# VH-VL binders against a9kqm9, part 38

Target 1, 255 residues: a9kqm9
Amino acid sequence: MRIIISPAKKMVENIEALPVCGEPSFIDQTNQLLTYLKSLSYEEAKEIWNCNDQLATMNFERIASMNLKTKLTPAILSYQGIQYQYMAPEVLEKDQLEYIQEHLYILSGFYGILKPLDGVTAYRLEMQAKVNLSDKKDLYEFWGSLLYNKLREETDFILNLASKEYSKCIERYVTEDVRLVTCVFGERKGEKVIEKGTYAKMARGEMVRYMAEHKISTMSEVKKFDRLDFSYDENLSNETKLVFLKGESNVRDRK
Key: E = the ipSAE of ESMFold2; O = the ipSAE of OpenDDE; V2 = 0.75 times the mean of E and O plus 0.25 times the DockQ between their complexes.

## First folded at step 21 (VH-VL; framework fv_emapalumab)

Design g04 (at its last look DockQ between E and O 0.01; V2 from the best seeds 0.00; counts 0 for: pae O 7.3 > 2, off the site)
Fold by OpenDDE, look of step 21:
Structure g04 (fold): chain C 255 residues (1-255), chain A 120 residues (1-120), chain B 111 residues (1-111)
Amino acid sequence: as target 1 above (255 residues)
Amino acid sequence: EVQLLESGGGLVQPGGSLRLSCAASGFTFKSYSMSWVRQAPGKGLEWVSYISGSGGRTYYADSVKGRFTISRDNSKNTLYLQMNSLRAEDTAVYYCAKRGYSWYFYFDYWGQGTLVTVSS
Amino acid sequence: NFMLTQPHSVSESPGKTVTISCTRSSGSIARNYVQWYQQRPGSSPTTVIYEDNQRPSGVPDRFSGSIDSSSNSASLTISGLKTEDEADYYCQSYDSSRHYVFGGGTKLTVL
């Protein structure tokens, strides 16, 4: 089993918290992207980053001096956001850390795919960014099936806790011999399930933590997730989708 | 309630053809992979063929590869098995089976089966 | 590829406990999850255990599954045996090609 999650937009450098235990699998492609980014003007880069002047300036300077081999932070500790806050990787115990190192991957526009303890530097590059590199129209084309193939080499089963923006780079290449299941965290509104971004991010982080704490390996165990007032709904779920509803209880499911 | 109802079985001569159907209800048909599993008289269960929810991917047991074709019509909630070049050893009750709601490969619901007899 | 081997038959009296084994010929039994199906005479199979030890809704807790890595086998245990438990039982897993693999089946007779 492999778990995939989205990165965060904000990144920090923390080279002392945990040791870096690996190198990104596609560091050469990352270097290609870095080279491309370094070749851009400020205006071009700002457009790609789609951010304000303050962030653009910061990132422009960052790219100019970026070295992929120095001042590295473990990936899982570098990203800052609600999802990572609730995952709380910095307080994971040894066995929990080992669990995520084995099972968890972070998708990235810049690095492609990361293990939790891969060494990374702070960057800004979203998967949906429009880049013109090597006759590719965007990062989806740039990465192609590489990220999926990496996962496929290791597992027949993928639990998708990533946003659609990032999971697309996996979903489009899924083969029959691989089971991909997406978790949906939402609220019931009439006959529809509404995903609120904040709560979804919270739940995704908490799910990863939950799985690490309990060394989860089965679908049944995932369905038992009950944190943050979420509960599994069997009726809204299907072969490829696990739906968790906030503020509801499911009498049909064993927890 | 999930229901699977097979039909199309019967007596056929060796070398003949037969088309089985499985009518599904009680669940979102297109969301689940389906399989055919057969059981020769007095024998055990044998997986025959698999088809994905969308129908885009199919797999076959070596014993039927090249002779059988699995398909589905999601608009009709129906699974099919086209059997060509039938042999005596294909004689069996054929079950349609729904994949379970799990990461792993198992069946959670079975039809009642339809008997196929291949004999001269 | 691998095969799953089951005893041809087992028998036990009502109220007792019976265990049916399923041995994998190659590769670890723990590599892929094992399922168990019950087939009563004249009926279609029904799922009684999935993912080694999970029971579907409606299956009594008398039914349990386990894995023994040392013997490379899975086991179905039925406690408090009842007459309605008389059936054929099949273990199932899946190979590296994701093809379903069934055991040969075990006939359980309730004496």
Scores: ipSAE 0.029, ipTM 0.524, lowest interface PAE 7.3, mean pLDDT 92
Fold by ESMFold2, look of step 21:
Structure g04 (fold): chain C 255 residues (1-255), chain A 120 residues (1-120), chain B 111 residues (1-111)
Amino acid sequence: as target 1 above (255 residues)
Amino acid sequence: EVQLLESGGGLVQPGGSLRLSCAASGFTFKSYSMSWVRQAPGKGLEWVSYISGSGGRTYYADSVKGRFTISRDNSKNTLYLQMNSLRAEDTAVYYCAKRGYSWYFYFDYWGQGTLVTVSS
Amino acid sequence: NFMLTQPHSVSESPGKTVTISCTRSSGSIARNYVQWYQQRPGSSPTTVIYEDNQRPSGVPDRFSGSIDSSSNSASLTISGLKTEDEADYYCQSYDSSRHYVFGGGTKLTVL
């Protein structure tokens, strides 16, 4: 089994002084994207980043001075946000850290796919960014089947904990010999299941911890996830989708 | 040269409070998680609390959870331990300790300690 | 949660070898690395072994660490004992509840 997760927009450098233990698999493609970004005018780059002048200036200067080989941070520590807070990777035990190094991949518009302890530098490039690469219309076309093929070489079972924006770069290319199973974290309101993005990100981070703590290797073990008041719902689930419902208010009425 | 200097210990009655400080120098303080470790007179080492480099994650031993609060001020290179509802069993020398540069948990530097005595 | 058990004391003559054991009560000793700290009387602890068997710079090679998975234990071995080795020794590991666990400590007397 392999697990995919989203990056985060906010990135930091040197916040935790823990060692880098690898190089991104697709660093050559990252260099190509860096060359493209360096070729942009300020206004072209600002449009791609879709941000105010303060952020655009910072990122424009960052790109101008970027070196992909120096000032590196482990990827799983560089991305910030509630998903990564709930993972708390800096406090994983040795065998749990080894588990995520073997099983967990972080998707990235800039790096493609990352192992947790790969060395990265901070960047801004969302997978949905409107880029114009000479023979590709967007980043989904740029990455093509490269990311999926890397996963396919290692597993016939992919557990998807990424947002749709990022998982799309895998889903477009999945073949019949690989199971891709998406975890959905929501709550029931009336007859509908509502996903609250903050709770979903908390649950995705907590699922990674749960899997590392228990060295999960099967779908039946994944279904036993019960953290943050979520529980698996067999009726809403199928062979490609595992639905976990938060037990808010329903739990109090069951007895 | 890494230096850690604890202060704020003293004599306090049961139920009282103290705040310990640890002044750090010789390394990039904000980049390293820190811990408090205590040692009761004539006894062994007991881990008390942990705080990540950013301050975003904290953990406590069961014996102090709900009574002690670890914090840090990265602009002042200082680690703190707020100790409330003190008990006789909290009597100990309190050390601040720095995590090594490794994913695999150990302390590479320790302070000299500050004595806390809780007695009625 | 787990505990690490050490003998309360050991003693041996200068020039000889001692071994201090550290037994983990639940879960594999290999789940996390084991560290060893030396504490001389009146002083704060210092690291003599980290990551099971690594020595920090300045620690002599007569200090060594090992792991025995079959007994679920770690060991600190000190050969060529010197009077300066007289100290308390603590093993330490980490668990999934995100905290450091110390052994009870072993007083080494060099007679």
Scores: ipSAE 0.424, ipTM 0.742, lowest interface PAE 2.2, mean pLDDT 90
ESMFold2 (binder alone), look of step 21: mean pLDDT 92; pTM 0.929

Design g05 (at its last look DockQ between E and O 0.66; V2 from the best seeds 0.00; counts 0 for: pae O 4.8 > 2)
Fold by ESMFold2, look of step 21:
Structure g05 (fold): chain C 255 residues (1-255), chain A 120 residues (1-120), chain B 111 residues (1-111)
Amino acid sequence: as target 1 above (255 residues)
Amino acid sequence: EVQLLESGGGLVQPGGSLRLSCAASGFTFSSYSMSWVRQAPGKGLEWVSYISGYGGRTYYADSVKGRFTISRDNSKNTLYLQMNSLRAEDTAVYYCAKRGYSWYFYFDYWGQGTLVTVSS
Amino acid sequence: NFMLTQPHSVSESPGKTVTISCTRSSGSIARNYVQWYQQRPGSSPTTVIYEDNQRPSGVPDRFSGSIDSSSNSASLTISGLKTEDEADYYCQSYDSSRHYVFGGGTKLTVL
């Protein structure tokens, strides 16, 4: 089994000085993207990043000085967000760390796919960014089937804990020989299941911890997830989607 | 050279409060998690509390949970331990300890220690 | 919940070899790396072994660490014993609920 998760928009450099153990699998493609980004004017880069001038200035300076081989942080520590807070990778025990290094992949618009301990530098490039590189109109075209093919060579079972923005890179290419199963974390609202983004990100991070703590490798074990007041709902689930519902007592329906 | 210098220990009554400080130098303080470890007179080492490099994650031994608060000021390269509702069994030398450069858990440097005595 | 059990004391003559054991009560000793700390009387601890068998810079090579999975224990071995080695020695491992877990300590007396 392999587990895919999203990155986070905010990244920090050296927030915890823990060792890097590897190089991103698609570093050559990352170097192509870096060269492209360095070739842009400020205004072109700001448009791609779709952000205010403060963030655009920071990232423009970051790109200008970026070296993909130096000043690296383990990927799983570099992303700043609630999913990563609930995962708490800096305090995983030895066998739990070994589990995530074997089973977990982080998707990235810039790096493609990352092992947790791959060395990265901070960047800003969301998967939906509109790049124009070698006749590719966006990053989905740029990455093509590369990310899925990497996973397919290693497993016939992919557990999807990533957002749609990122999992699309994999879902587009899934073949009959690989089972891709998406976890949905939500709450009932009448006949519908709604996903509250903050709680979904918490649950995705906690699912990674849960799996590492139990060395989970089967769907049956995944279904037993019961943290953060979530529980598996068989009636809403199918062979490609595992639905986990938050308990009734924790529902706050104020808009 | 890495240095960790504790201060703020002293004599305090049961139920009292005390704030320990640990001044750090010789390394990038904000990049390393830190711990407090204590040692009662004539006894062994006991881990007390942990704080991540940025300060967003803290852990406490059950014996101090709810009474002690670990914090850090990365702009001053200083680790703190606020100790409230002190008990006689909190009497110990308190050490500041730095996590080594590793995913695996050890301390590579220890401070000199500061003595806290909780007595009537 | 596991304990790390060390002998209370050990004695040996200068120039000889001593081994201090650290036995884990439940779960594998190999689940997390074991560290060893030296504490001379009146002094703070210093690290002599980390990650089972690694020496920090400045620690003499007469200090060595090992793991024995069959006895579920770690060992600190000090060869060529010197009077300056007289100290308390603590092993340490890690646990997600209690975090840094220390053994009870071993007093080494150099006769």
Scores: ipSAE 0.550, ipTM 0.800, lowest interface PAE 1.9, mean pLDDT 91
Fold by OpenDDE, look of step 21:
Structure g05 (fold): chain C 255 residues (1-255), chain A 120 residues (1-120), chain B 111 residues (1-111)
Amino acid sequence: as target 1 above (255 residues)
Amino acid sequence: EVQLLESGGGLVQPGGSLRLSCAASGFTFSSYSMSWVRQAPGKGLEWVSYISGYGGRTYYADSVKGRFTISRDNSKNTLYLQMNSLRAEDTAVYYCAKRGYSWYFYFDYWGQGTLVTVSS
Amino acid sequence: NFMLTQPHSVSESPGKTVTISCTRSSGSIARNYVQWYQQRPGSSPTTVIYEDNQRPSGVPDRFSGSIDSSSNSASLTISGLKTEDEADYYCQSYDSSRHYVFGGGTKLTVL
């Protein structure tokens, strides 16, 4: 089993807190992206980042001086956001950390795919960013099937806890021999399930923690997730989608 | 050289409030998680509270939850502990402690401590 | 949740070897790393062992740590005991619920 999650937009550089253990699998491609970004004007880069002037200036300076081999932070500790707050990676126990190091991957527009303890620098580059590099129109084309192939080498089962923007780079390449299952965290509204971004992010982080705490390896165990007032709904789920609803108790699962 | 210097301790009545400070130097303060650990007179060490390097995560011992608040100002290299609704059992020397250079939970440096006495 | 239990006191003569145990009440002792802290009278704690058996710089090699999974305990061993080693020693581990967990401490007296 491999678990995939999204990165956060905000990153911190913390080079003294924890050691890194490993190098990103596609560091050469990342270097290519870095070189490309370094070649851009401020205006071009700002367009790619799609942010305000303050953030653009900060990131422009970062790119100009960026070295992918120095001042590294473990990936899982570099991202700042609700998902990572609830995952709370820095308080994982030894065996839990080993679990996520083995099973968890972070998708990234800049690095492609990361293990939790891979060394990274702070960057701003969303997967949906529009780039013109090597006759590719965007990062989806740039990465192609590389990220999926990396996962495929290791597993025939992928649990998708990533947002659609990032999971697209995996979903489009899934082959028959691999099972991709997506977790949906939402609320019932009539016959529909509505995903609220904040709660979904919370749940995704908590799911990762839950899986690490219990060393989850089966779909049946994933379905037992019951944190943050979420519960599994069998009727809304199928072979490729696990639906968890907030504020509902599945009476059948308690019997 | 790493230095941690606690201050703000003193005598306070039950139900009162007190704010402790810990001035840090000799390392990149924001890069390290910090904790408060206390020791009642003649007793052992008890972990009180934890805060991550950038303050995004805080944790508390059950004995102080809802009463104590840990915070930090990285621009001042200072750690704080706001203590409210103080009880006699909160009487202790309070140490600020720096997390070691490791993923795992241990302290590599301790302050000299500041005494908090809660008494009527 | 778990507790760490230490003997209240141990004593030994200079030059001898002493061992202080730290037993975990539940869960495997190997699940989380164990640390040891020394506290001399009237002083702040100092780290003598971290991650079961690692010594910080400045800590003599007379100090060593070990884990025994069969007894679910950690041990601090001090060889060539010196008068300056007289202190309280605390083991410490951690979990996701209680975070930092300390043992009750052991008073080492050098006879």
Scores: ipSAE 0.035, ipTM 0.595, lowest interface PAE 4.8, mean pLDDT 92
ESMFold2 (binder alone), look of step 21: mean pLDDT 91; pTM 0.925

## First folded at step 22 (VH-VL; framework fv_emapalumab)

Design j01 (at its last read DockQ between E and O 0.73; V2 from the best seeds 0.00; counts 0 for: pae E 2.3 > 2)
Fold by OpenDDE, fold request of step 23:
Structure j01 (fold): chain C 255 residues (1-255), chain A 120 residues (1-120), chain B 111 residues (1-111)
Amino acid sequence: as target 1 above (255 residues)
Amino acid sequence: EVQLLESGGGLVQPGGSLRLSCAASGFTFSSYSMSWVRQAPGKGLEWVSYISGSGGRTYYADSVKGRFTISRDNSKNTLYLQMNSLRAEDTAVYYCAKRGRSWYFYFDYWGQGTLVTVSS
Amino acid sequence: NFMLTQPHSVSESPGKTVTISCTRSSGSIARNYVQWYQQRPGSSPTTVIYEDNQKPSGVPDRFSGSIDSSSNSASLTISGLKTEDEADYYCQSYDSSRHYVFGGGTKLTVL
């Protein structure tokens, strides 16, 4: 089994905190993207980043001096967001770290796909960003089936905890011999399931942690997830979708 | 050279409060998780509380949960421990300790400690 | 929850080798890394072993750590014992609920 999750928009560089263990699998493609980004004007880059002037300036300077081989931070620590807060990778036990290193992948617009402890530099490049590189009109085309193939080489079961914008890179290429199951974390409103972004991110992070804590390897075990007041709903679920419903507002204080 | 210097210890009545500080230097303070570890007189070491580098995550031993609060000011390179509802059994030397540069939990540096005495 | 049990005290003559054990009550000792701290009288603890058998800079080669899964214990071995080695030694491990778990400590007396 392999687990895929989304990156966070915000990244931090902390080269002193914890050691890197591994290199991105598609560093050559990342270099290609970096080269492309370095070739852009400020305005062009800002358009791609779709951010305010402050962030654009920061990232423009970052790209200009970026070296993919130096000042690296473990990917799982570099990404900053609710999902990663609830995952709390820095407080995982040894075997839990081993678990995520084996099973967990982080999808990335810039790096394609990452193991948790891969060394990364901070960047801004979302998967949905519009790029014009090598006759490719966006990053979906750029990466193509490369990311899926990486997963396919390792497993016939993919648990999708990624957002749609990132999971698309995988979903488009799923073959019959691979089972991709998407987890949905939401609230029931009539016959609809509504996903609230904050709670979904919390749940995704917690799910990863849960899986690591219990060394989850089967879908049956995934269904037993019951943290953050989420519970599995059999009726709303199917072979490709696991639906977890939140009963009441319950935010775990991880502070 | 890494230095950790605790302060704020003293004599306090049961039910009282005390705030400890730990001044850190010699390393990038914000990059490392910190902990408080205490040692009752003539006893062993007991972990009290943990705080991540950013301060976003805190953890407490059951013995102090709800009574103690760990915090940090990275701009001042200072770690804090707010101790409320103090009990006699909280009497101890309190050490601030730095997490090692490891994915695993160990301390690579310790302060000299500050004595907290809870007594009537 | 697990506990780490150490002998209360050990003693040995200078130049000899001493071993201090740290036994985990439940779960595998190898589940998480074990550390050892030295605390000389009137001083703060210092790290002498981390991650089972790694030594910080400045720690003499006389100090070594090991794990024995058969006995579910970690051991600190001090060869060529010196007077300055007289101290309390604490083993430490951890789990998801307790980020730091200490043994009860062992008082090493150099005779």
Scores: ipSAE 0.690, ipTM 0.850, lowest interface PAE 0.8, mean pLDDT 95
Fold by ESMFold2, fold request of step 23:
Structure j01 (fold): chain C 255 residues (1-255), chain A 120 residues (1-120), chain B 111 residues (1-111)
Amino acid sequence: as target 1 above (255 residues)
Amino acid sequence: EVQLLESGGGLVQPGGSLRLSCAASGFTFSSYSMSWVRQAPGKGLEWVSYISGSGGRTYYADSVKGRFTISRDNSKNTLYLQMNSLRAEDTAVYYCAKRGRSWYFYFDYWGQGTLVTVSS
Amino acid sequence: NFMLTQPHSVSESPGKTVTISCTRSSGSIARNYVQWYQQRPGSSPTTVIYEDNQKPSGVPDRFSGSIDSSSNSASLTISGLKTEDEADYYCQSYDSSRHYVFGGGTKLTVL
């Protein structure tokens, strides 16, 4: 099995962090995107980043000096946010670290797909960005089936813990020989399930940690997830969708 | 060269408080997790507390949880241990220890230690 | 929870070889790497072995580390013993619930 998760917008560069162990699989495509970004005017780049002038200026300067081979940080430590805080990768035991390196992939608009310990440099490029490269109208078209085919070579079972923005780059290409199963984390309000983004990100990170701690390889094991007051709901779930509901309670355990 | 220098030890009464400092140099302090490790006179090493490079994650030994607080100031390259409700059993040399640059858990450098004595 | 058990003391003559054991009480010794620290009287610990068998710069070749899965133990071996090797030696491993776990220490005497 393989697990996919989203990146984060916020990234840190920490070249003295824990060691990089690997190179992004699609570094050639990343270099093509970098060359494209360097060819843009400030205003064109600002439109792609969809941000204010302060962020656009910072990222424009970043792109100008970027070198894909230097100033590298392990991907799983470079991305910042609640999902990554709940994974706590810097304190995984040896066999748990081996598990995520074998099973976990981070999706990225810039790198395509990353193993947790692949070396990255900080960037800004969301999967929904409207790039125009090689007659491709956006990044979904640019990446095409390349990322899915990478996963298909390795597994017939993909557990989706990514946001829809990112998982679309895989979902569009899934073939009959591969199961893709999406985890949904929400709470019941009357007859409907409400997803709160903050709790969903916490749960996705905690699910990765839970799976690493138990070396999970089957869907039945995934269904036993009960961290952060979530539990599996069989009635709302099906073959491709696992629904986990948070109990009606105050939030008690923040980290 | 990496250097870790503890200070702030001394004699304190049971129930009292003390704050230890560890001045770091020779490496990018904010990139590394740090720990306090103590050693009672004539006894072995005991891990006390851990803090991540950013300061966002902390852990404590059960024997000190609720009484000790680890913190860091990355702008001053300094690690701290606030020790409250001190007990005689807290008497020890306290070392700050730097996590090695590895995904696997070891200390690559230790300070010289600072002695804390808790007695009436 | 697990313990790391070391012999209380070991003794050997200069020029000989000594092995100090570190036995894990539950769960596999291989779940996490084992480290070894040397502490001379009145001094702070120094790292002599990390990641089971790696040596920091400046640690003599006569120090080595190993793992024995059948006895669920790690070993520190010091060959060609010298008087300056007299020290306390601690093994250490990691557990995600208690974090850094030390053995009780072994006093090495070179007679």
Scores: ipSAE 0.626, ipTM 0.833, lowest interface PAE 1.8, mean pLDDT 92
ESMFold2, look of step 22: ipSAE 0.544; ipTM 0.800
ESMFold2 (binder alone), look of step 22: mean pLDDT 92; pTM 0.931
OpenDDE, look of step 22: ipSAE 0.069; ipTM 0.661
ESMFold2, fold request of step 23: ipSAE 0.509, 0.488; ipTM 0.790, 0.782
ESMFold2 (binder alone), fold request of step 23: mean pLDDT 91, 91, 91; pTM 0.923, 0.922, 0.927
OpenDDE, fold request of step 23: ipSAE 0.005, 0.643; ipTM 0.506, 0.840
ESMFold2, last read: ipSAE 0.525, 0.468, 0.526; ipTM 0.806, 0.790, 0.797
ESMFold2 (binder alone), last read: mean pLDDT 91, 91, 92; pTM 0.926, 0.907, 0.928
OpenDDE, last read: ipSAE 0.677, 0.674, 0.000; ipTM 0.848, 0.849, 0.485

